# VH-VL binders against Prefoldin subunit 4 (PFD4), part 28

Target 1, 129 residues: Prefoldin subunit 4 (PFD4), of Arabidopsis thaliana (Mouse-ear cress) (q9m4b5)
Amino acid sequence: MQQQGSKSGSEMEVTWEDQQNINIFSRLNNRVHDLDDDIKSAKEKCENLEDAGNELILADEEMVRFQIGEVFAHVPRDDVETKIEEMKEATCKSLEKLEQEKESIVTQMAALKKVLYAKFKDSINLEED
Below, E stands for the ipSAE of ESMFold2; O stands for the ipSAE of OpenDDE; V2 stands for 0.75 times the mean of E and O plus 0.25 times the DockQ between their complexes.

## First folded at step 13 (VH-VL)

Design q6 (from k6 with light chain P95L; framework fv_ifinatamab; at its last look DockQ between E and O 0.64; V2 from the best seeds 0.00; counts 0 for: pae E 2.9 > 2)
Fold by ESMFold2, look of step 13:
Structure q6 (fold): chain C 129 residues (1-129), chain A 120 residues (1-120), chain B 106 residues (1-106)
Amino acid sequence: as target 1 above (129 residues)
Amino acid sequence: QVQLVQSGAEVKKPGSSVKVSCKASGGTFSRYVMHWVRQAPGQGLEWMGYIIPIWGRAKYNEKFKGRVTITADESTSTAYMELSSLRSEDTAVYYCARESGDSYGAFDYWGQGTLVTVSS
Amino acid sequence: EIVLTQSPATLSLSPGERATLSCRASSSVNYMHWYQQKPGQAPRPLIYDASNRATGIPARFSGSGSGTDFTLTISSLEPEDFAVYYCQQYSYWPLTFGQGTKVEIK
């Protein structure tokens, strides 16, 4: 974050309240980046589970091969279908929660941007690269 | 090296229950399907059911309809089989067996067996 | 349920002879395994998926077959090979074993 004062011998005052708002914005911005990573991971998991379910449709065996970590299990198709659906529902529920938290944080950051830009204008940069 | 160690022999009365344990060591437990198989004296092998410990989901041979419960405890790497409403014909050696992780489903490691004797 | 019928029930042979054990399924099966069991011991895997030797199984053991007819062959019996042999299918629910073939000294 950058701050700039006026020209001549005058500089913009930064109050304790202003510093707290800047610190809050920085913490929220870091949290958004963490959430973006978590959301990406959750989406990948949900897509992988959907793909696994689609591959199961192609199986014509009553007992199917299903990968659990580094291990393959040979189990009934309907048990695998049930488990994949359970895992997908749990992952998608977690994804919803992460997305809701991100929406809340982005709203808070937008409010802080208004306050900080209104006071500091060109003296501060709150934008991402 | 993978090893399955079962609990000791038991003598039970008809109508009671038995719970046999199977502790895995020397390898990963939670991702491997664990099966239970029994063998009455002088008889062949009879498959009872399985559990996938990390899923916490068990499935049973319908011949035992409601009398078998298979569970697992990931923290101790231990599977359990409980057989209720015991009868004389339940006298058998009970084995746990690990399904191989190669997708062909053969049982690669077996416990030493637990003799359960049901007598009046 | 798939019934596995093993024949013969008992095979009486001398060391050095070839043993041929049969397992017939009541319907076509994709996954067939073989186990060896000695008295007082747990079964041990011999052959998986019809023809692949399990770890540590000597070359004298071989498996073949597909569909409904499967064979376990021991090319030259050694003293430690006198045991009961079971086939097992893993293609259909519930999992089932054959009734066993006892290979005993003649």
Scores: ipSAE 0.323, ipTM 0.699, lowest interface PAE 2.9, mean pLDDT 87
Fold by OpenDDE, look of step 13:
Structure q6 (fold): chain C 129 residues (1-129), chain A 120 residues (1-120), chain B 106 residues (1-106)
Amino acid sequence: as target 1 above (129 residues)
Amino acid sequence: QVQLVQSGAEVKKPGSSVKVSCKASGGTFSRYVMHWVRQAPGQGLEWMGYIIPIWGRAKYNEKFKGRVTITADESTSTAYMELSSLRSEDTAVYYCARESGDSYGAFDYWGQGTLVTVSS
Amino acid sequence: EIVLTQSPATLSLSPGERATLSCRASSSVNYMHWYQQKPGQAPRPLIYDASNRATGIPARFSGSGSGTDFTLTISSLEPEDFAVYYCQQYSYWPLTFGQGTKVEIK
């Protein structure tokens, strides 16, 4: 009489804490995508400002035609230079903050992944396609 | 149509300060350079300075030795010119004038002028 | 600063006559402009960048010149053209105006 030990497949119970971790991970993942877009935009802006600055350096005129919003104006070169530098500085600082935030979030996500995969193993997929 | 409307005439004592306003209507304000020009009675035109409202940046004629302050309020589309330490020689009509940029820097719109009289 | 000298100081002419106004700069300039001012009024633009007529300005007004010498011409004076005319340079700081030429009726 071979007692076939019924391997009761212990259904892994999802706890409240588990659900919270999954929710947090999802929120963080979405934020990373937003940050990626913001970082890309900030980088592009920084590059544009740098290019504008370089172009201005090559100009020898005291007065330059410069676009202010949707309007072109004749503005002193030095004022334009100063403004470009200020904008560049502000953009770069903003970019740094965005990158730092992303790094922090990625670190948090990694920790959550470790916990969730340890419990759920192949029953959960937290990887982006 | 773009209009620049300035504040009314002022009578001031020597050593005091005057602040003249210029309100823009009928167009955008922040993206245009606003200049201030004065004209003493029977005399020519004298450039005082400008402001780029969207930048919050002003530049002045050094002849005034720091007595001029130009500001702008984007929310009200109004530019201001303050002249301190007033002298009799500062008696003049003061104009705001907008630079549109498509006119090679020429002033295409002018306020009606504000008479400032400095007398003891 | 750039000094702009206008000549003559006063020009007395009759309607229908040709008016020629001169503006000389102390140094070579770009972006010379011309304004008209009537008594009790603010200046209005006439000519942009030496030769471009402002919007609404009659064809009888024309500008020419480069470097240090600029000219405003009124081919045939109309009664409404009697006013003071100013040149202005926009190349160097501070911005400066000529002292003006008064065109008066003879």
Scores: ipSAE 0.490, ipTM 0.793, lowest interface PAE 1.1, mean pLDDT 93
ESMFold2 (binder alone), look of step 13: mean pLDDT 92; pTM 0.947

## First folded at step 14 (VH-VL; framework fv_ifinatamab)

Design s1 (from q1 with heavy chain M34I; at its last look DockQ between E and O 0.67; V2 from the best seeds 0.00; counts 0 for: pae E 2.1 > 2)
Fold by OpenDDE, look of step 14:
Structure s1 (fold): chain C 129 residues (1-129), chain A 120 residues (1-120), chain B 106 residues (1-106)
Amino acid sequence: as target 1 above (129 residues)
Amino acid sequence: QVQLVQSGAEVKKPGSSVKVSCKASGGTFSRYVIHWVRQAPGQGLEWMGYIIPMWGRAKYNEKFKGRVTITADESTSTAYMELSSLRSEDTAVYYCARESGDSYGAFDYWGQGTLVTVSS
Amino acid sequence: EIVLTQSPATLSLSPGERATLSCRASSSVNYMHWYQQKPGQAPRPLIYDASNRATGIPARFSGSGSGTDFTLTISSLEPEDFAVYYCQQYSYWPPTFGQGTKVEIK
């Protein structure tokens, strides 16, 4: 009668600090999702502006129809080109900032994962399905 | 209804400057290009320049050799035209006009005009 | 710049008569516009893109033309039609106007 000693799985007590780490991780994870959307949008805008610029380069017309706000206007090509470049620069800079923020958050999340998995091991799942 | 209302008549000395205002109502000011056109007494129309308020960008007729400055205030829906180093030949009625864009570069609305008289 | 030449300089006609105004461009243009100006008033749009009447413009006004030659026609002059007419292009920088045609009462 080998008494299989019921390894009473020591229910690892979740500390307040542990809970805070989990909450922070959750918040960061949500932020990453938001950033992903923003990055995608910014990339698309950048691409569209690049395409628009390329199209203008191919245009032989001195005056082009360009959308200003919600209205199309006739604008000199050179002015439109300049504006597109300015917009592109601004958009790309914004994109860079978003990507940097994401990278920073991902790094923070990785650190939290290490801490949480070290403690909870298989009892916690921080991976996205 | 869209309306462009300009400032009143001006009498100036040679060498001085004049600044004419054009206030837009009845539409979204920032959506349109505002042009300035002048007309000397008994003469035709002469294009001076434009501003794209949304972009804060203006472009001018080179004939004015840098004497003209066009600005816009989006908060008040007002465009301005300043002409410096005034000469007797600058005596004219000055018009602001809106380019709608849907009119293929035509000016669909005009201000009532501002008479600027340059005399010694 | 594109030079627009209007002819004739003055057109003297009676009410009910047909008026034909010409605008010739120094180079081919894509769009030509017409304006009417009465004494003491600002110009008002008349025709857009060679042939499209502006809002509120009577059917007696018509435009035609392409390339370098454009025409404004008033089929039957009304008393209120006696004015100066300008053509304008904005296909090329800078925008330019014709010198105008005065339609006056005979």
Scores: ipSAE 0.658, ipTM 0.849, lowest interface PAE 0.8, mean pLDDT 93
Fold by ESMFold2, look of step 14:
Structure s1 (fold): chain C 129 residues (1-129), chain A 120 residues (1-120), chain B 106 residues (1-106)
Amino acid sequence: as target 1 above (129 residues)
Amino acid sequence: QVQLVQSGAEVKKPGSSVKVSCKASGGTFSRYVIHWVRQAPGQGLEWMGYIIPMWGRAKYNEKFKGRVTITADESTSTAYMELSSLRSEDTAVYYCARESGDSYGAFDYWGQGTLVTVSS
Amino acid sequence: EIVLTQSPATLSLSPGERATLSCRASSSVNYMHWYQQKPGQAPRPLIYDASNRATGIPARFSGSGSGTDFTLTISSLEPEDFAVYYCQQYSYWPPTFGQGTKVEIK
């Protein structure tokens, strides 16, 4: 996340409003990176939960040895199925919210890029390396 | 070392309720299933129900027909068992027990027991 | 529900004698556990999964069996072994205990 707020010589001056827009862009860019990490984590969790649910479909035991953190519990199969579905639904809802926030932020950043590049051309660089 | 410490003995009147606590130390409380087992004087062991603290999910022996409520507080590593509409036949020692994380449904640590006496 | 029937109800024996305790399940179970309980104390884990001694349990305690028939053997009774012994299953919902076998001094 590379930000530049260079003052142009006598040809272009950075206004207070321009500096605020640059600062907002930087904040939004940091948030996108945080969201990408959270989205990746949520997607992996959803995949793991689907794999666990599929394994339960193949099981014919009434009781299941199910891992809770670092500990195994001896749990009725129906309770594990219910818990996995609950977790999948919660994860999917959380993921949808994160993706919606990211889409909104990317749209805002694109609008800011357009305004700032139109005013400052080559005197700033808002692109990631 | 893992230890389960229960609240002290109680004397209750018929029709009232009792809530027994079970505080765990020396382990990760929330990941273990906590069971409740009672023993009437001179009698055997009777399973009452359990809770999985991390899931907030409890299940009960049908014999109690909704009179038992098992809860947990992860912040204090404490499980609770509440028995309502007490009767004289509910006089017993009440134990909490931790389900082993390495065995198929064995109980590896037990509280010291809480005597609940139901008397007019 | 799986009913566990222990026999005998009472064993009256002297130190040094062998104790043989039986636990019969009403239907086949995959795992059987045993506990020792002394007067005024909580049950103590003894044997898990039919034959595996719990931590700190002396070798004179042994378990065997499968299916519906399980046995706890104390090869040579020590004074501290006089207690009540319970079997327990949780192969099927709900967990159940046997009614106990009391091992007492003759």
Scores: ipSAE 0.437, ipTM 0.750, lowest interface PAE 2.1, mean pLDDT 88
ESMFold2 (binder alone), look of step 14: mean pLDDT 92; pTM 0.944

Design s2 (from q1 with heavy chain M34I H35S; at its last look DockQ between E and O 0.69; V2 from the best seeds 0.00; counts 0 for: pae E 2.2 > 2)
Fold by ESMFold2, look of step 14:
Structure s2 (fold): chain C 129 residues (1-129), chain A 120 residues (1-120), chain B 106 residues (1-106)
Amino acid sequence: as target 1 above (129 residues)
Amino acid sequence: QVQLVQSGAEVKKPGSSVKVSCKASGGTFSRYVISWVRQAPGQGLEWMGYIIPMWGRAKYNEKFKGRVTITADESTSTAYMELSSLRSEDTAVYYCARESGDSYGAFDYWGQGTLVTVSS
Amino acid sequence: EIVLTQSPATLSLSPGERATLSCRASSSVNYMHWYQQKPGQAPRPLIYDASNRATGIPARFSGSGSGTDFTLTISSLEPEDFAVYYCQQYSYWPPTFGQGTKVEIK
């Protein structure tokens, strides 16, 4: 979270609207970091599911033990393959939604950055390290 | 203590359907495979199909020609078996049974059975 | 599908005698299970995976075998052991049961 736009003394006038824009930028920046973490996790899950599906294709057994929650079950390999594909599709859809939200927020932050730099110029820093 | 309690006996006409319930208690319902097995009077055991409640996925014995539908309701820990287009040969006791998590496809807990009589 | 053939169909014995029940599979299976069923009751698990006794099953019950030939043995029959016994496989889809062996009092 960045602290910008507030000063004491006579250097710069900060309005209530300016403080609101700075607060919005900070909230959006925090959301982008949360989204990056969620996107990374979703990509790892998709890769793990792809690897599990490939390993299952290489097995010749008709029946497999597969963990369902905390319990193992003795189930047809075809049913496990179908379940893995369903989980991959759900993860892909979730990833698309997260990436779309990130794109929207980055666009919003760019617009706010332009407004705040136009007014405060070098008196404020909105950049990540 | 795991317990499977089934709905009561039914008398049905040929051509109709029956839906038998199986309520589970004393365990985590959704993670276990639940099978349905029937037994005609004086006869052996015939496996009908299963459901994995957590997956919402059922698989059936082809011998029933698509007449069986197995569902589950996780909120009530209840599995259901519906057999349609009933015939006199469908007169049987219908059991639900839980697949053991510790064995390779054995059934460790059984319901008390539900007698379905199909009368002409 | 795997056909399980149990023999004999009926085994007439007295308490204290040894019972030997056979289950033959139409193709080799990796895992065989056994159940006991008394009139008006659901099947009760006896033996898992050919030879492992289920919880609460007394030592007089034992299982053996592999491949296509499996055996349930009751070393010394007690009055409560007169029942029908079923074998069951799930090494291949779909799970199947034998037709049963009735152990009855002579």
Scores: ipSAE 0.437, ipTM 0.754, lowest interface PAE 2.2, mean pLDDT 88
Fold by OpenDDE, look of step 14:
Structure s2 (fold): chain C 129 residues (1-129), chain A 120 residues (1-120), chain B 106 residues (1-106)
Amino acid sequence: as target 1 above (129 residues)
Amino acid sequence: QVQLVQSGAEVKKPGSSVKVSCKASGGTFSRYVISWVRQAPGQGLEWMGYIIPMWGRAKYNEKFKGRVTITADESTSTAYMELSSLRSEDTAVYYCARESGDSYGAFDYWGQGTLVTVSS
Amino acid sequence: EIVLTQSPATLSLSPGERATLSCRASSSVNYMHWYQQKPGQAPRPLIYDASNRATGIPARFSGSGSGTDFTLTISSLEPEDFAVYYCQQYSYWPPTFGQGTKVEIK
């Protein structure tokens, strides 16, 4: 009868610091999800602007119909081209910032994971399904 | 109902400048292109330029050789046309007109016009 | 620039008669618009895109044409129809107007 030594699972006491780390991780994780959505949207906009620019280049007309807000107007091709480029630049810069923020957050999350898994091991799951 | 209301008649000396205003109401000013068209006495219509308020971008008829400046104030829904170095030939009624959002390059609403008289 | 030539310069007719106004473009245009102007008033839109009546325009007004040749027709002139009519294009830079046709009472 080998007495399976009851590994008294040392109930690791969750400290206030531990709880804070978990909360921070959760917040960061939520932010990453938001950023993913924003990045996706920005990428789509960038692609649409690129496509629009390409289409415009192929257009033979001097005047083009372009949407200004909710209204269509006739605008010289060159003005539309300029506007599309400006919009593209702005969108791409915004996208870059979003990606940088995400990278920063992911790095922070990784650090928190190391700390939390070191303490809690299999008793905590920080992985997204 | 969309309305364009322009400033009153002006009498100017040759070489001076005039600035005409066009206030829009009853619609979304920033979403439309506002053009300026003038008409000399007994003559036809001449397009001068446009402003895209939302973009803050204006473009002009080259005939005016840089004498025209068109601006817009979105906060007041007002477009402006300034014509410098006035000549007697600039005597005309000046109209602001909104480009239609539904038709290709048509002007659906017009201001009442502003008479600018250039005389020595 | 695109030159729009309207003809005739003046059209003298009586109430009830049919008016036919021509606008010829120096090059093919995709869209043509018509305006009516009465003395002391701003132009008002009549026809959009060659054949579509603007809001509030009576059925006696009609437009037709494509390419370089466009026509405005008033089937039966009313007293209030005596005015100057302009065609206009914005297919090419810059937008331009015809010189106008004056419809006057005979």
Scores: ipSAE 0.415, ipTM 0.776, lowest interface PAE 1.3, mean pLDDT 92
ESMFold2 (binder alone), look of step 14: mean pLDDT 92; pTM 0.944

Design s3 (from k6 with heavy chain I54L; at its last look DockQ between E and O 0.67; V2 from the best seeds 0.00; counts 0 for: pae E 2.1 > 2)
Fold by ESMFold2, look of step 14:
Structure s3 (fold): chain C 129 residues (1-129), chain A 120 residues (1-120), chain B 106 residues (1-106)
Amino acid sequence: as target 1 above (129 residues)
Amino acid sequence: QVQLVQSGAEVKKPGSSVKVSCKASGGTFSRYVMHWVRQAPGQGLEWMGYIIPLWGRAKYNEKFKGRVTITADESTSTAYMELSSLRSEDTAVYYCARESGDSYGAFDYWGQGTLVTVSS
Amino acid sequence: EIVLTQSPATLSLSPGERATLSCRASSSVNYMHWYQQKPGQAPRPLIYDASNRATGIPARFSGSGSGTDFTLTISSLEPEDFAVYYCQQYSYWPPTFGQGTKVEIK
């Protein structure tokens, strides 16, 4: 993915700035992988909460048996619906922030990739693996 | 070994407020619904309201609406009931009671009770 | 709200006798619970869900019934059984209690 070390006096020379850009790219790539995991988890949670909310709308009973951790509670349906909606809003807003951060990082990586490939061509590999 | 220990007896003047505490031990606090029930001298049991500590949400018996506030502090495993604008008919023993975790709506553990006397 | 009406208000009996306490709901409920309360003490769970004895409750206590009519039976009264008994429901919000049946020594 990237070359380390300077070869002073060779046909190719890596400056201090070039090495900083390579290091930044590597850190951003690691962050993107972490974000992808977080985004997947948040999407699944948001979808599960939407499904749970829809199932409550179909129910006619005013009281529900709701699991809170390892404990069941006897709770009015309206209170459970309110809680699920709060969790959906928090999770989906967090998801949007994660996706915005990913878009920013991918844009930054693309710019670095363009600069580094223009200078080093086939001497480096910046492709995501 | 689950225990609910309530604060001590109180004597209050009409128009004032009282805040009764209920400290839970020997189990998980935040996931259990905590109810408050009072009993006037020589009378039956009257449900006042509850809180779900993990959600921070309380609901109240309509006859106490506006006068009762139920809160919880997860860090100390303590529930609180505050009753304002006290009148002599509010003289009662106040109990906290934990809702059973099997979710059939029974109360499996009760505090020892706190006598609140409103002297008119 | 579901109104629970207990009868009789007072039941005067001797040790060794059978006590039968009634709790009638204003409409059908799924679960009925029973508590015993002695003077100066908090209520003590007796019966969950109409017929299931709570932990540590002697076999002489039994519950039955469904719908609107529920019964607590004490097969042979012991001296420690003279107390007030309450039924309670939370099949529907809000939770409600019956007014109590006092079991006293004759």
Scores: ipSAE 0.438, ipTM 0.749, lowest interface PAE 2.1, mean pLDDT 88
Fold by OpenDDE, look of step 14:
Structure s3 (fold): chain C 129 residues (1-129), chain A 120 residues (1-120), chain B 106 residues (1-106)
Amino acid sequence: as target 1 above (129 residues)
Amino acid sequence: QVQLVQSGAEVKKPGSSVKVSCKASGGTFSRYVMHWVRQAPGQGLEWMGYIIPLWGRAKYNEKFKGRVTITADESTSTAYMELSSLRSEDTAVYYCARESGDSYGAFDYWGQGTLVTVSS
Amino acid sequence: EIVLTQSPATLSLSPGERATLSCRASSSVNYMHWYQQKPGQAPRPLIYDASNRATGIPARFSGSGSGTDFTLTISSLEPEDFAVYYCQQYSYWPPTFGQGTKVEIK
């Protein structure tokens, strides 16, 4: 009668600190998702501006019809080109900032994962499905 | 209905400056390009320049050799035209005109005009 | 710059007559606009893009033309039609106007 000692799985007590780490991770994870959307949008805008710039370069017309806000206007090509470049620069800078923020958050999340998995092992799942 | 209302008549001395205002109502000021056109007594129309309020960019007729400055205040929906170093030849009616969004470079709305008289 | 030459300088006609105004560009332009100006008033748009009447413009006004030659026609002059007419282009920088045609009563 080998008494298989019921390894009472020591229910690892979740501390307040553990809970805080989990909450922080969750918040960061949500932020990453938001950033992903913003980055995608910014990339698309950047691409569109690049395409628009390229199209203008190919245009032989001195005056171009360009949408200003919600209205079309005739604008000299050079002015439109300048504006597109300015917009592109601004958009690309914004994109860079978003990517940097994401990288920072991902790094923080990785650190939290290490801590949480070290403690909880298979009892916690921090991976996105 | 879109309306452009300009400031009143001005009498100026040679060498001085004049600033004419054009207030837009009944539309979205920032969406349209505002042009300035002048007309000397008994003469034709002469284009002076434009402002793109949304971009804060203006461009001018080179004939004025840098004497013209066009600005816009989006908060008040007002465009301004300043002409410096005034000469007798600058005596004219000055018009603001909005560029149409539905045509290829036409002006669909005009101010009532501002007479600027330059005399010694 | 594109030079627009209007002809004739003055057109003297009677009410009910047909008026034909010409605007010739120094180079080919894509679009031409027409304006009417009465004494003491600002110009008002008449025809857009060579042939499209502006809002509120009577059917007796019509525009035609392409390239360098454009025409404004008033099929039957009304008393209120006696004014100065200007053509304008903005296909090329800078925008320019014709010198105007005065339609006056005979």
Scores: ipSAE 0.690, ipTM 0.869, lowest interface PAE 0.8, mean pLDDT 94
ESMFold2 (binder alone), look of step 14: mean pLDDT 92; pTM 0.943

